Miniprotein binders against q56419. Designs and how they scored, part 4

Target 1, 326 residues: q56419
Amino acid sequence: MEGRTLEEVQEEVFKRHGVLVPKKELEDLAKALEEAGLLLTEKVEARLKEEEEKLKRERPMRLAGLSYPEGEREARAFLEAFRASYPGEGEEARVLLMPHLEPSRVPEVYGAALAALEKTPPPERIYLVGVAHRPLKEKAAALPVPFQTPFGPALPDLPALQALDALLPFELFNTPLAFREEHSLELPLFFLKGRFPEARVLPLLVARRSPELGEALKVVLRDFPGLLVLAVDLSHVGPRFGDTPLTRTLAEEARRRDLGFLERLAEGEPEAALAFLGANPTRIDGVEVVASLLPLLRERKGKVLAHRLDLEAPTLSAVGAGTLVL

## First folded at step 3 (miniprotein)

Design A5
Fold by ESMFold2-Fast, scan of step 3:
Structure A5 (fold): chain B 326 residues (1-326), chain A 103 residues (1-103)
Amino acid sequence: as target 1 above (326 residues)
Amino acid sequence: SLEEEIKELWEFIEALVLLIKELLWEAKKLYDEGRYEEALELLEEAILALEYAAWLLQELQELAQQTGDPKWLDLAHKLAEEIQRLAEEIARLMHEIVEKLSK
């Protein structure tokens, strides 16, 4: 068993589990769901309205008990285990790039982020920039409410958020429902709140490149200094993402692509990093965030602490994750 | 139109994702109450909805590629990430419940 090639493993997974769901089973399920009236019902609409109202007060935990422990004690032990998964020391960060992929899949990468946070002086505020997984009314959005965590609520930095809103040509607080369930903010925030319990947060989502966001943030950071966190995943390859099944060659290309991107960012050359990727923006979800934040990343040198390409064996797909300090 | 077809699929998958999340939330509540068999029932329902969402996502990705519109490609990619995350959450809770029931 040990010593099997990636191709042999992929062949066995494909034969045993496959990547195709039986069409008849799906048709039977579709009929059952339509009959039950669950697909696009008034109940779903009522639930969305209820969630929107709740989001005016607070953003509750959605992944507690699923991606991280609910209890504070267990959550603390969870953080310590992830830190222990990274054998190296961290570097002080003014800008931190970290993943938002399920933490258990890339523990060393989150461990590297924790190591960097350990070496970073506690910031008064964190600019947490994630990727919108739902459509936004504008290119970017924020939600100015407390985000619940097992370590207590992460409080919004209202003065800094208002300053940012005032500088933008669009309403910053434009799509509260997009924050109802957003793992690109919730998962990094769990780690950030565990390390910096007193820091306030600016929870920001980017849907499309917004140069005006980067320009505004550059101004706001002068008056409201803090830690900038880019919560982004890297390569997405394989059938789950509209690509061919993962092979050793494609995995190697994805790793090379991820590292080339991160290394150019570490040299303070974000335009070169974007150019290196070429014209396939769907392959790396961090592209739109980096493109939006160019003014904050130029001429800022740093170090890549970790990188992993995580294989999703049942789908023969993979997602890249990395930790970069600037 | 192709764009109308993609929008309909997107909205349908969104509704399925919302259903899956509601089922997960209820299953987790039942799990916390020690009601393992009832929690398992809801997770089995969530798995079926997830498989259907994943199948529709493949269709959405194919249509998005046909348009060549980077907006739809980007949205399909983000939806794929969310569906994958839900699959991992369901699998983990399911594993814990099965272990509890086998004792």
Scores: ipSAE 0.005, ipTM 0.304, lowest interface PAE 10.3, mean pLDDT 82

Design A6
Fold by ESMFold2-Fast, scan of step 3:
Structure A6 (fold): chain B 326 residues (1-326), chain A 103 residues (1-103)
Amino acid sequence: as target 1 above (326 residues)
Amino acid sequence: SLEEEIKSLWTAIEILVWAIKMLLQAAKKLYDEGRYEEALTALEIAIWALEMAAQALQSLQELAQQTGDPKWLDLAHKLAEEIQRLAEEIARLMHEIVEKLSK
């Protein structure tokens, strides 16, 4: 492949398959290659600074038209369809655990979260804690800007974010670029903004366990009460995640693992929940979030509203998703 | 035709896979040179391309099922394996960068 140009690759593929790449895919690829070209030049540093400066103003939608509809009317219908997919009633949440994987894969789990939000009084602010899928300079980070949604911008709670920053031993606003593309915040935020359009948001990412974050959040929540949302997925099994191919037995073990974890959280025993996962806690991507937020989860009893193991047949892999109210 | 749509998606996936491989190679070279932030940016672009390839694969799988032709289902499985392997390689290198940045 060394020495092959994009045009040569395109010509070979065209000859092999008899068709050309659709225009949208070519345009997206050209953009990615141009960005890669900038990465390999002396201008990379200036470009990254420019993009970081843009994130000081707003965080644009990345998954609109892909994971959820771009238009407000279509987005509202989409959200209500998810609520309809869950036949049960919700319960009031002070703490909500919900997933962040592709919503269409687990509609009843997102529906359960929506049911819980329906029973929850509108909060003044939402502490939205997701999982960093890109490295952070510190163990956790936040981005204090409006996040665009089809329902309008989710505004940051600046006083609460500043209080949190002041109480932490590290700078909270440390990695803006990590928020450029982060589905663990964007996907839950779509549902949260649709249900609580007036709530401000604290968009938080956890990369590594930070007990200091949980301690600081406990203090901030007393002065700035709000809804705590843990946007985490559960078991990750199969080759897509560096694990063995899915079998019936492994799927059953994953379901048992997820439910045992959630049930212990529902009993107000987050340390027991972490211990239950045994020697491989990273098999559940929410482990670092739960470990960071221990002071906020202890002695809070609640209920598991939904659970599903989403099966991905082509990769023989699966991801667990659940809704827990505390 | 369904077959022409499948071939178009297959073409798109092959080009995206090529781009991901080029970005991975660039990221590895940047990593070896101690240019961790630049390596990370290359991996971010690779993840974006990977996400596009996964979406195209899902569409191809749906069309393949509509044809009822096992050759297209076999193709989808092979493409899924390659996309998964690339995702694993991206995750491994990203973990190594995180370790370097944390020290």
Scores: ipSAE 0.011, ipTM 0.265, lowest interface PAE 9.2, mean pLDDT 82

Design A7
Fold by OpenDDE base, second read of step 6:
Structure A7 (fold): chain B 326 residues (1-326), chain A 103 residues (1-103)
Amino acid sequence: as target 1 above (326 residues)
Amino acid sequence: SLEEEIKKLWEEIEELVKEIKRLLEEAKKLYDEGRYEEALKVLEEAIRLLFEALRLLWRLAELAQQTGDPKWLELAEKLLREIIRLAEEILRLMHEIVEKLSK
């Protein structure tokens, strides 16, 4: 505290204004703050260290029973219901862009992803690239451990992860705690594991654009072929994100940007997709992921299967979600 | 459940934090208007609510510890940091008011 002690403030207030902020209350506050601060900090640090040690072995489910069923039977019924929510047919994917938004908000978008997966031969491995909603020590990270799902553990492809790490100018295996609650991996992984139970997974997070990641992955994919999945959301608009409440104009702009982004990706022009967004005023979530994976997205033509701008009514905010196959 | 109780405490703390922030802004406005004595009274109420928030936070932290879930411990830490920040801001403003009243 750069300022005068609570006591000095109290004495000064009392001497000058006859207002005694009870010294005891301020002392009790300071003491309570100190004690609470010390106790909470030590306990939190100890617990975080314990959780970090656990994450060396496995990543447990965090959203089971909340976003999706915990039980395998119920989870399979969940998958089927989501698939049923999309009336269309899918296409074979070499690259799949899908959402990581709460599944119940955009069921048909996840359904479209499932439809694409039905037309996709079972991959040996899935490169699952999510968005880091927590800070990473590096631009990107991986967690080389089993991820728990209702369908059993999604096992890491350690050889492919090691090959990727060897090609990056930074340590790939950083910030394990960022994976603990990262929904951008957990939610897509539910659907992916349910469809491809035998596929190994490379769980990757991107915090900031890393051209090195895309170049490294391009090399790794030669020796370790697999399905590339971009788990990204699109526009984030409304009060939760610093905008006014959702209006028709704001929703139209969000949709325009989402679709314009996805369409340019579908044309195999990822640089044009990024350029189209400019300063990204509607806050498309997947920008840093796409910017990192440019070498893998170039010249690949595909199709937009689904898009939705979903209103969160309590906050008058909306989030865009889409499914794209390449 | 412990989680339900934690959520209730969280909601109560959040309401207190909102009110403390409101009172702090009111005090700033009064300060800017030169109504220093009134500003101090508003800040006294803010401090009272801050103590209540701390008490509830302590209970939340105890329950969070009993769950062993890091999520709730992290929540408690986040709330504590916010309360500390508010406390510091209130104290700074009180000091500034006292300096003005001494002139």
Scores: ipSAE 0.020, ipTM 0.457, lowest interface PAE 3.9, mean pLDDT 88
Fold by ESMFold2-Fast, scan of step 3:
Structure A7 (fold): chain B 326 residues (1-326), chain A 103 residues (1-103)
Amino acid sequence: as target 1 above (326 residues)
Amino acid sequence: SLEEEIKKLWEEIEELVKEIKRLLEEAKKLYDEGRYEEALKVLEEAIRLLFEALRLLWRLAELAQQTGDPKWLELAEKLLREIIRLAEEILRLMHEIVEKLSK
């Protein structure tokens, strides 16, 4: 009976039981779904191609008027308010770990980052490494265009990006659309551009651990020295992240894991920081970035300036954020 | 506004999808009880509602194009994929019923 058609099966069922499978209705539905799929796919693909072409020229602001003010004057006052939220002094950074969580949730953590940047000599370029929230064609990607900010465009360091691309076993500029809406770059960049308006930027996204990226960056940083920024959030706990509702015990565990991770990084022991987390049960998103950048983090001692676990009561969830200087 | 018309169509499509899922679960229960002919009748109604949802989705996609905002076309694609998945489940269950009735 191999090779029997739906028509033959339908005819046999009708003959034996007087039941007619509505084959024509199903065929008409399948045809309608195929036609609708082609139409919607063509329209979506055309729009995505337009957005991709725009991204060849510049990356526009997406969170202006939402997460930060769009006007330069208001943006400057906003940035200064975050600095004022942190009562301590910063320390000079060669490597800065800062969050990409909504800034208004953890103002003192962003304030600590600003304090560190105040003590840091202006870099010629910033290696800004964020976390991909959309799929990448490769383990990592970059977008070599100006990123718009209220302080003017953050210009790409094209020679350094080209040097990095040449050293990687994959095309670095592989997924432009992943940068269209990416808060892990846009939110830290607002603060970095406000503090270092003349610095060029290498906007980098990590989707999965890439040791090749870390090895290539080690070479590029020798020839193109700059500030390395890891824009990562820490623990993600609660139902919003596929976990059980937040309890005092879970919050304490998240804080313990966040601080243990950061303190091991501060000792210049990034492998020990990763090992401490084990299976990463509180979902620290910085693990893929740290695992990719191991050669740049080893034997660099520093200090944890701030840490907070932001509690989101309506969802019984929480996200950890911290500022670390190396 | 175009966005308000899109939201209304989105709401109507979601209500149809909810009813299709209810009918699919009803048909599965009838199938488990050996009530194959009644399961087929329920699936016929589910197919009718899928066509209604598809018609509304095409209208939503047309309005989405007029907004120039890709988020609405992305929504239309997401809704289409959900309708396709429901159609696949209906087709699978109908194949199982045909196998039972051909014995």
Scores: ipSAE 0.033, ipTM 0.558, lowest interface PAE 5.2, mean pLDDT 85

Design A8
Fold by ESMFold2-Fast, scan of step 3:
Structure A8 (fold): chain B 326 residues (1-326), chain A 103 residues (1-103)
Amino acid sequence: as target 1 above (326 residues)
Amino acid sequence: SLEEEIKKLWEEIEELVKEIKRLLEEAKKLYDEGRYEEALKVLREALELLYEAAELLLRLIRLAQQTGDPKWLRLAWKLAEEILRLLEEIERLMHEIVEKLSK
């Protein structure tokens, strides 16, 4: 007999084979797709416009409850646990290089950064330079709004940001949306705000080599002295980054490349550090940051406090992380 | 990071989709050979993996929505279309098997 319904077929299949066709699950999925804006481009565009307007007022936490605790007390305990992961003493930093990799993967490296911050006098402001993971309209950008943290908002240093903007040949505040989801600023900021709760911040992103940024920052730092922080990861190797699967030999080469780079920076030779990487320096996160900040790194001697190459076995990939004080 | 979590969910969904497709092709071969009971057993396995993939996709959609980046939303749509298409094929074969077994 013709006229069997879907419901009749589902019931018959269940009786014969113990399987119910998942009509409700499909309806729930279709509803979720509509809600996510996948069915309507206008809905996606409206959400992006709303988020851009929100970013004119403040930058909310995005990684709270994922990479660090949301509550202040829990965040404080978390930070102290990372400090305890590093058995050494820190060194005073005028310039600090620290990672932005997921902290739980390299706890001793973040612990070394915390040790350095412990030895560093509280700065009035922090120049926090991260790496843009989204396209910027210009070579670099900043967002002049409070950045939320579990320790309270990190307030922007508006006079210093305006002084920087005035010296640049491009608009500094050019891509607010690039800051919505930017772990290269958010993760270091968590640790920096925890140690220096009163410091104002200049949150800066570098997408491409900008010598103009380094020259402008040299001038601004003279009038507005502060701690310079380069929030950069080191070697990125393996299939997750478009390379061949990681071997023991490639991992050892990555470690030597990272350390050779950091050691030359510690000698006050940033041009030598870039030259040491050779023809493919982009395999180290933050090469464009170092290349942009050359005037601030020359002739500053320091010390490598920690280095780790974190192995990601499921992807046969690795990311290098280090802490350097200058 | 949120993007790293999305990429891991994406990779996991892709592996499930590959296995669902493999099981679906195995079930089609069994069906063509008149091995209806075995085909239905394989389709049940495919359906269980499809539910798992759908759950991971809903999680990925939530994270993609949080990024506001259209590339992740487009990826989620592509994955959703594939999952829905596979479910339609599984359902169609199950209907055909029920008809054959009812003879």
Scores: ipSAE 0.013, ipTM 0.295, lowest interface PAE 8.7, mean pLDDT 81

Design A9
Fold by ESMFold2-Fast, scan of step 3:
Structure A9 (fold): chain B 326 residues (1-326), chain A 103 residues (1-103)
Amino acid sequence: as target 1 above (326 residues)
Amino acid sequence: SLEEEIKKLWEEIEELVKEIKRLLEEAKKLYDEGRYEEALKVLDEAIYLLLEAAWLLIRLQELAQQTGDPKWLDLAFKLAYEIMRLAEEIDRLMHEIVEKLSK
């Protein structure tokens, strides 16, 4: 009965069986399917509830064996290969912007991030800010549990997370299930944990612009100093993202948007960076993160280490990725 | 805009549904070949994708309600019905496999 009216279903049955099925029988069937579907919805809700309870203890790896190796030795070699893919030297970072796009698509960009981490003194904690790809009950959320990696668990900084929660006008730990399948945290965390194995982490997701998050983080960072990491991808263009098929001109425009955005951030002008992108906030998935963290990005000068526009020929689409140190 | 966000979620859900259907057909083939344990592993993967699709659908339903436009509410209903049907088919095949393994 999907994609069909009751009258169309009656016609189909008549054509197949030479019998006109009374409307009452089709309505009874539709009700039975709805009741079966309601029970199935309840089963899905029960499974989601079970998964949420599991997330109160730890966040397991989801992309091990797919985006990075499961074993520690293999993971270490994988990380070193990414570093080797970037021929340059890094710069010390107080703030690091890095991608969360599939690493194998942009190895030199992740390599640039690793180069920056080599020049950065080991932080006691990392504020890892990603993009929510699932709905959050509030504008932002955190999950205060160990995140598993091939290098061992990344432990939460509970005192800093509690300090942050106390300053926010909403419950920080509001949507555990949003963290179950979240590559914007898992992929950069793999690289960060490999470089800084003893650092604790504040895993944060931003769904919508939250100026109160940026103001609270500015206060917390004063008392709990650490490395701020913005895990964001840049331009999303093409049919895969609801856009027109990629042309050479559109790809060039995307590269200019990405570089113009990053360069303005590097000048310590995050408001100018946002203004440069214009009225379409969905063209770069990091816009809401940058807009939330304005107090932490103003007047911090830095350098763009790498940029790539990853072309997906089968879908005529592309995603931009970059590494910026501030 | 709300409509642009709905379209992105719609595309993501359709891609997940496509992969779930592929995995379900793979599991059916493994079942027909008597490879029951491998069929269960494929179905476990399909269940995880199904949960992801259900989560995205909840978000799409919320946004559809905010638009007040019946076309988006109708879309949400059609996607919900498809996801529920896939879940029912997965549950049925999983029970058949478990029964075979218990013999």
Scores: ipSAE 0.000, ipTM 0.231, lowest interface PAE 13.7, mean pLDDT 81

Design B1
Fold by ESMFold2-Fast, scan of step 3:
Structure B1 (fold): chain B 326 residues (1-326), chain A 92 residues (1-92)
Amino acid sequence: as target 1 above (326 residues)
Amino acid sequence: SAEELAELLEFLLRAIILLAEKGKFDLAIELVDWFIRLLKELVKNPETKELAEEILKLVERVKELLKQGRTEEAIKLIEEILHLVKKIAELA
C-alpha cells in the first residue's frame, strides 16, 4: 500500500464509517504488511505480470504429482483405478455434472463420471464450466490456451471461444491469472482428457450468475456442438466452511439437500433445483453455475449415477460430490 | 495490548469493505490474511481466546466469499465481525 493509497483509504473509512486511525499506527501497519510481503509491491506486481505473460502461451499443470500422477503411464493406471471404483454402468451424457473435489476422497463419484464418458461418443469439443475460486473482473471468464495434462495438452477450441466472446456483453478473456491455480478445471480436465484425448476444450469459470453466458452458450452449442460439463461440488458443511461442527443430523440434511438438488436437475427442472436449495442454509458452489446455464438445463432429463458426502474427521466438516447425466 | 489490536482489526475490516466495493479483491484478500495473523495473537490471551476463535471461523468464510466474487455476502459477514471485534475492546 502506497502512502497516497493509505491516506485515501483512511479518509474514505472515516467518511463512511466514522473511524479515525492515528497516522503512526496506520504507517506501522503498512510497514508490517509490506515486510510480510502481503501488500502489492513492485516485486509482487512483477511476478504477477510474468505469470500472466506465461499464461498467454499455455496453462501448466499445478496438481501433477499431488492429485494425479505426472507420467502418462502412471496417469492412465490411476484413471483406470477410478473407473474400477464404480461398479455400475454408465449412461450416454450430453450434459455431465461431476465434482472438482480432490479425486482420492470420492473415487466412486469420479468412477461414475468415467462410466458415463465410456458410453458417450467422442465429442469434437468439451464445454468445461468450473467455479472461480479467485475473483474475476467479470461474471465469467475463459482462458484460450492449451492446458497441460499428463495425456498431452488439451487444446482450446478457438473458433467456438471467439464466437462465445462475440455474443457476450463483456470480454470473455478478462482474468488470465484466475486460471493459474484453478482445481475446478484442472481436476475434471484430467479425467476428460484421459477419456477424450482429441477433444478441444472451452475452459470456462463462473464467479457470479451470468444469464447472458447461458444464452450465448445455447447459441454457440447449436453451431459448435459438444459435451457440456459442469464441474461443481455440492454441500459444504462444518467449521472449515464457517459452520457448526458436523453432526449426524447435519450430515443427513446435507445428503438430503444434495440428492434433492440433483434429482430436480435430472427431471429437467433447474429452477426447482435452485428453489429447493433456497429453503436451507447449505453452500453448494454449483448454484451460480446452474443459475447461469438455465437455458441449457431446462427440460433435459437424466439420471443421478453417484453421490457421496465426504467426511473430513479432523475438522468435523464435509463436502458433497455427485455425478449426474443429462 | 488487546485494545490496540482490536483498533487495528477494526481498521482492517473497514479497509477490506472499501477495497471489495472498489473491486480491488487481491488487496482485500491480503488484508484478510493479515487480519487472521493479528487475530491469532488474541487467541493467545485467555480473556479473548473464545471470542477470537469465533471470529476466525467467520473470517475464513469471508475469505472464501471474496474468492467466489460474492462481495455483498462477504460485506454482511464483515459487518457482523466488526461488532464482535468491538467486544474484544471491552474485554481489555
Scores: ipSAE 0.000, ipTM 0.258, lowest interface PAE 11.1, mean pLDDT 82

Design B10
Fold by ESMFold2-Fast, scan of step 3:
Structure B10 (fold): chain B 326 residues (1-326), chain A 92 residues (1-92)
Amino acid sequence: as target 1 above (326 residues)
Amino acid sequence: SAEELAKKLEELLRKIIELAEKGKFYEAIELVLEFAELLWELVKNPETEELAIEIFKLVEEVRELLKQGRTEEAIKLIEEILHLVKKIAELA
């Protein structure tokens, strides 16, 4: 913050606009602006409290009609089109890594995930781990309510969520509002619910690495077996992400880092995958999720089914996406 | 309704810049306050709520810059707000 006095403001206005504003009028204007801002803040806070109350009962669809169709028939046709965009066969998944960016940008990557789900026996529950795009009070959080989808509500697995909460050194249900607008859960859930309509869900967000989450999940999964899904995107490069404009070299570096990360995970070596990225210079957002879930990823071999670096020519930026089965 | 609100916000931002360039400081500030009040209406609309909250953060910075007499920096931030207001029309 630069320290500017009312005298300095008066002088600057006079110099730039030729108007000498009395100090008292500047004081009154500053007060009016402050009061208007406080009123708007109070209204925003009231709206957020209303949304938090709604989240005690259910998590409504936010991206229906935008990222996927609202109606069930249209939603099923949409899923079939994504599956058709991937020419390969899937593999059975015990752990699935899939993206959470806008599906229309990487249809074959979501198609690969659908192919894997087709080869996977229906799980009783899905542990869906996404990335927090809003602050959490703790390193991780969950929301124990039905999540609405075009295929009906994805019901929470309350016994498994309670078992997880009991094993953690922090309150699991700590930040309901973080789930109000969270595409890292909503977009993968659309695909998962369409394939496994009867599976219950544990919707989990990771904000910072939490080894205690991985240790607790290892215990819970023994009593409550299910499919583990890591909903993460890969490299984020270019001006949209605070980087230089995309070049061929930067795009090749992003692809190399994405694939090197996924390949090491596919060999059951998640520590090696993290070490390979080092300082994570291309901003793979799955790092904190993988670091949290190490005990669940070690010694599980699998296969990378798809990878794409999606290019945005107007912004000279790109985002990596992949599908990995373990 | 959301499209009409976005149009009004865009028109207010353009007029604020014009008034500032003409040295009509008080009239510009009055329109900034009107812009802030209209922004509250967008928070009530689910399809524009997230973008309105982002704009509110920038308006808070504009208000602070204007209070400190940092007019050039405030105008640059107003240009960013104008870009986001155009995105509201796209989402509406």
Scores: ipSAE 0.000, ipTM 0.167, lowest interface PAE 20.1, mean pLDDT 81

Design B11
Fold by ESMFold2-Fast, scan of step 3:
Structure B11 (fold): chain B 326 residues (1-326), chain A 92 residues (1-92)
Amino acid sequence: as target 1 above (326 residues)
Amino acid sequence: SAEELAKKLEELLRKIIELAEKGKFREAIWLVIEFLELLEELVKNPETEELAEEIIKLVYEVMELLKQGRTEEAIKLIEEILHLVKKIAELA
């Protein structure tokens, strides 16, 4: 009924079915639908409050048995298979950019990330920065609880999280429910925990550009050294994302756009990387993460280890994924 | 059946994304209401009740974002809802 007058609804029903529905009957229907909606909202709100309380203790697995195996033995074999998908050697990472796209779609890209982790000394902690797929009360958020994985719980680095919270102009632990269903943290964490089972984690989500987060993280990383991981997907092209059907030319443009972005990051020029995307940053998932972390990315040179534009043929769409070490 | 309902829910979500991208927020909200009506059948089924309740929560957030013209955030949530709807089809 919203955005349509009752007279317009009445006219449409008459045109389609030859029946003139009395205005009072349409008004009664609209009120009944509104009341049903309110009842559903109350039930949902009660459940959300209960689930928010549970998240104060731990964050359970949501994608186990779907995107990765639930059992530890099977999970280990799965991780090893992804490493085997990348034929190259890794390089030591101080900063790692990796995807959060469904792993089975880009196994060689996750394999490149694993190769880099093999060359990286075990960190005391991992700063895992993902993209919020649900609204946050602030520009960024963290959840200071154990995250369950098939390799055991990834424990939070409480001292480092507290130090970060103290430096921010907003409450860091502001939206627990946003973490209940968040693949941009869960999927990279599966690989990171499998490789560095001893490392504590700072699970961070960025919803909107937060330069204050990057400045605070620069300070915290000095006192609490660790591996910085940006869990970022690249180009989203095709009808599934509101674009024209994918052609060979558009796919090549997306690959050029992705690689141009990554190579500029590899040169230690994150502002140039953002500028290169121009008005197209709405089609790249990780722009807000990169924009928030500028102080941590400047003057850091590195290498693009892998890139793939994964084609979804039935929808003539594609998503880009890459692995970058800095 | 649950499989047939999931197919209809997926189709509605794709139409909602299309309308939202075209700035037709009122038409998109109307389709969201139809989506909620179909979800009510899944709430009645114990096997799908938990997923249906999660989807309803996200749908109300989508409605609020669409009313505010926050299209990019609404589309992100609709993609998440699409993922959950596919899980329902797998349970059937």
Scores: ipSAE 0.000, ipTM 0.162, lowest interface PAE 19.2, mean pLDDT 81

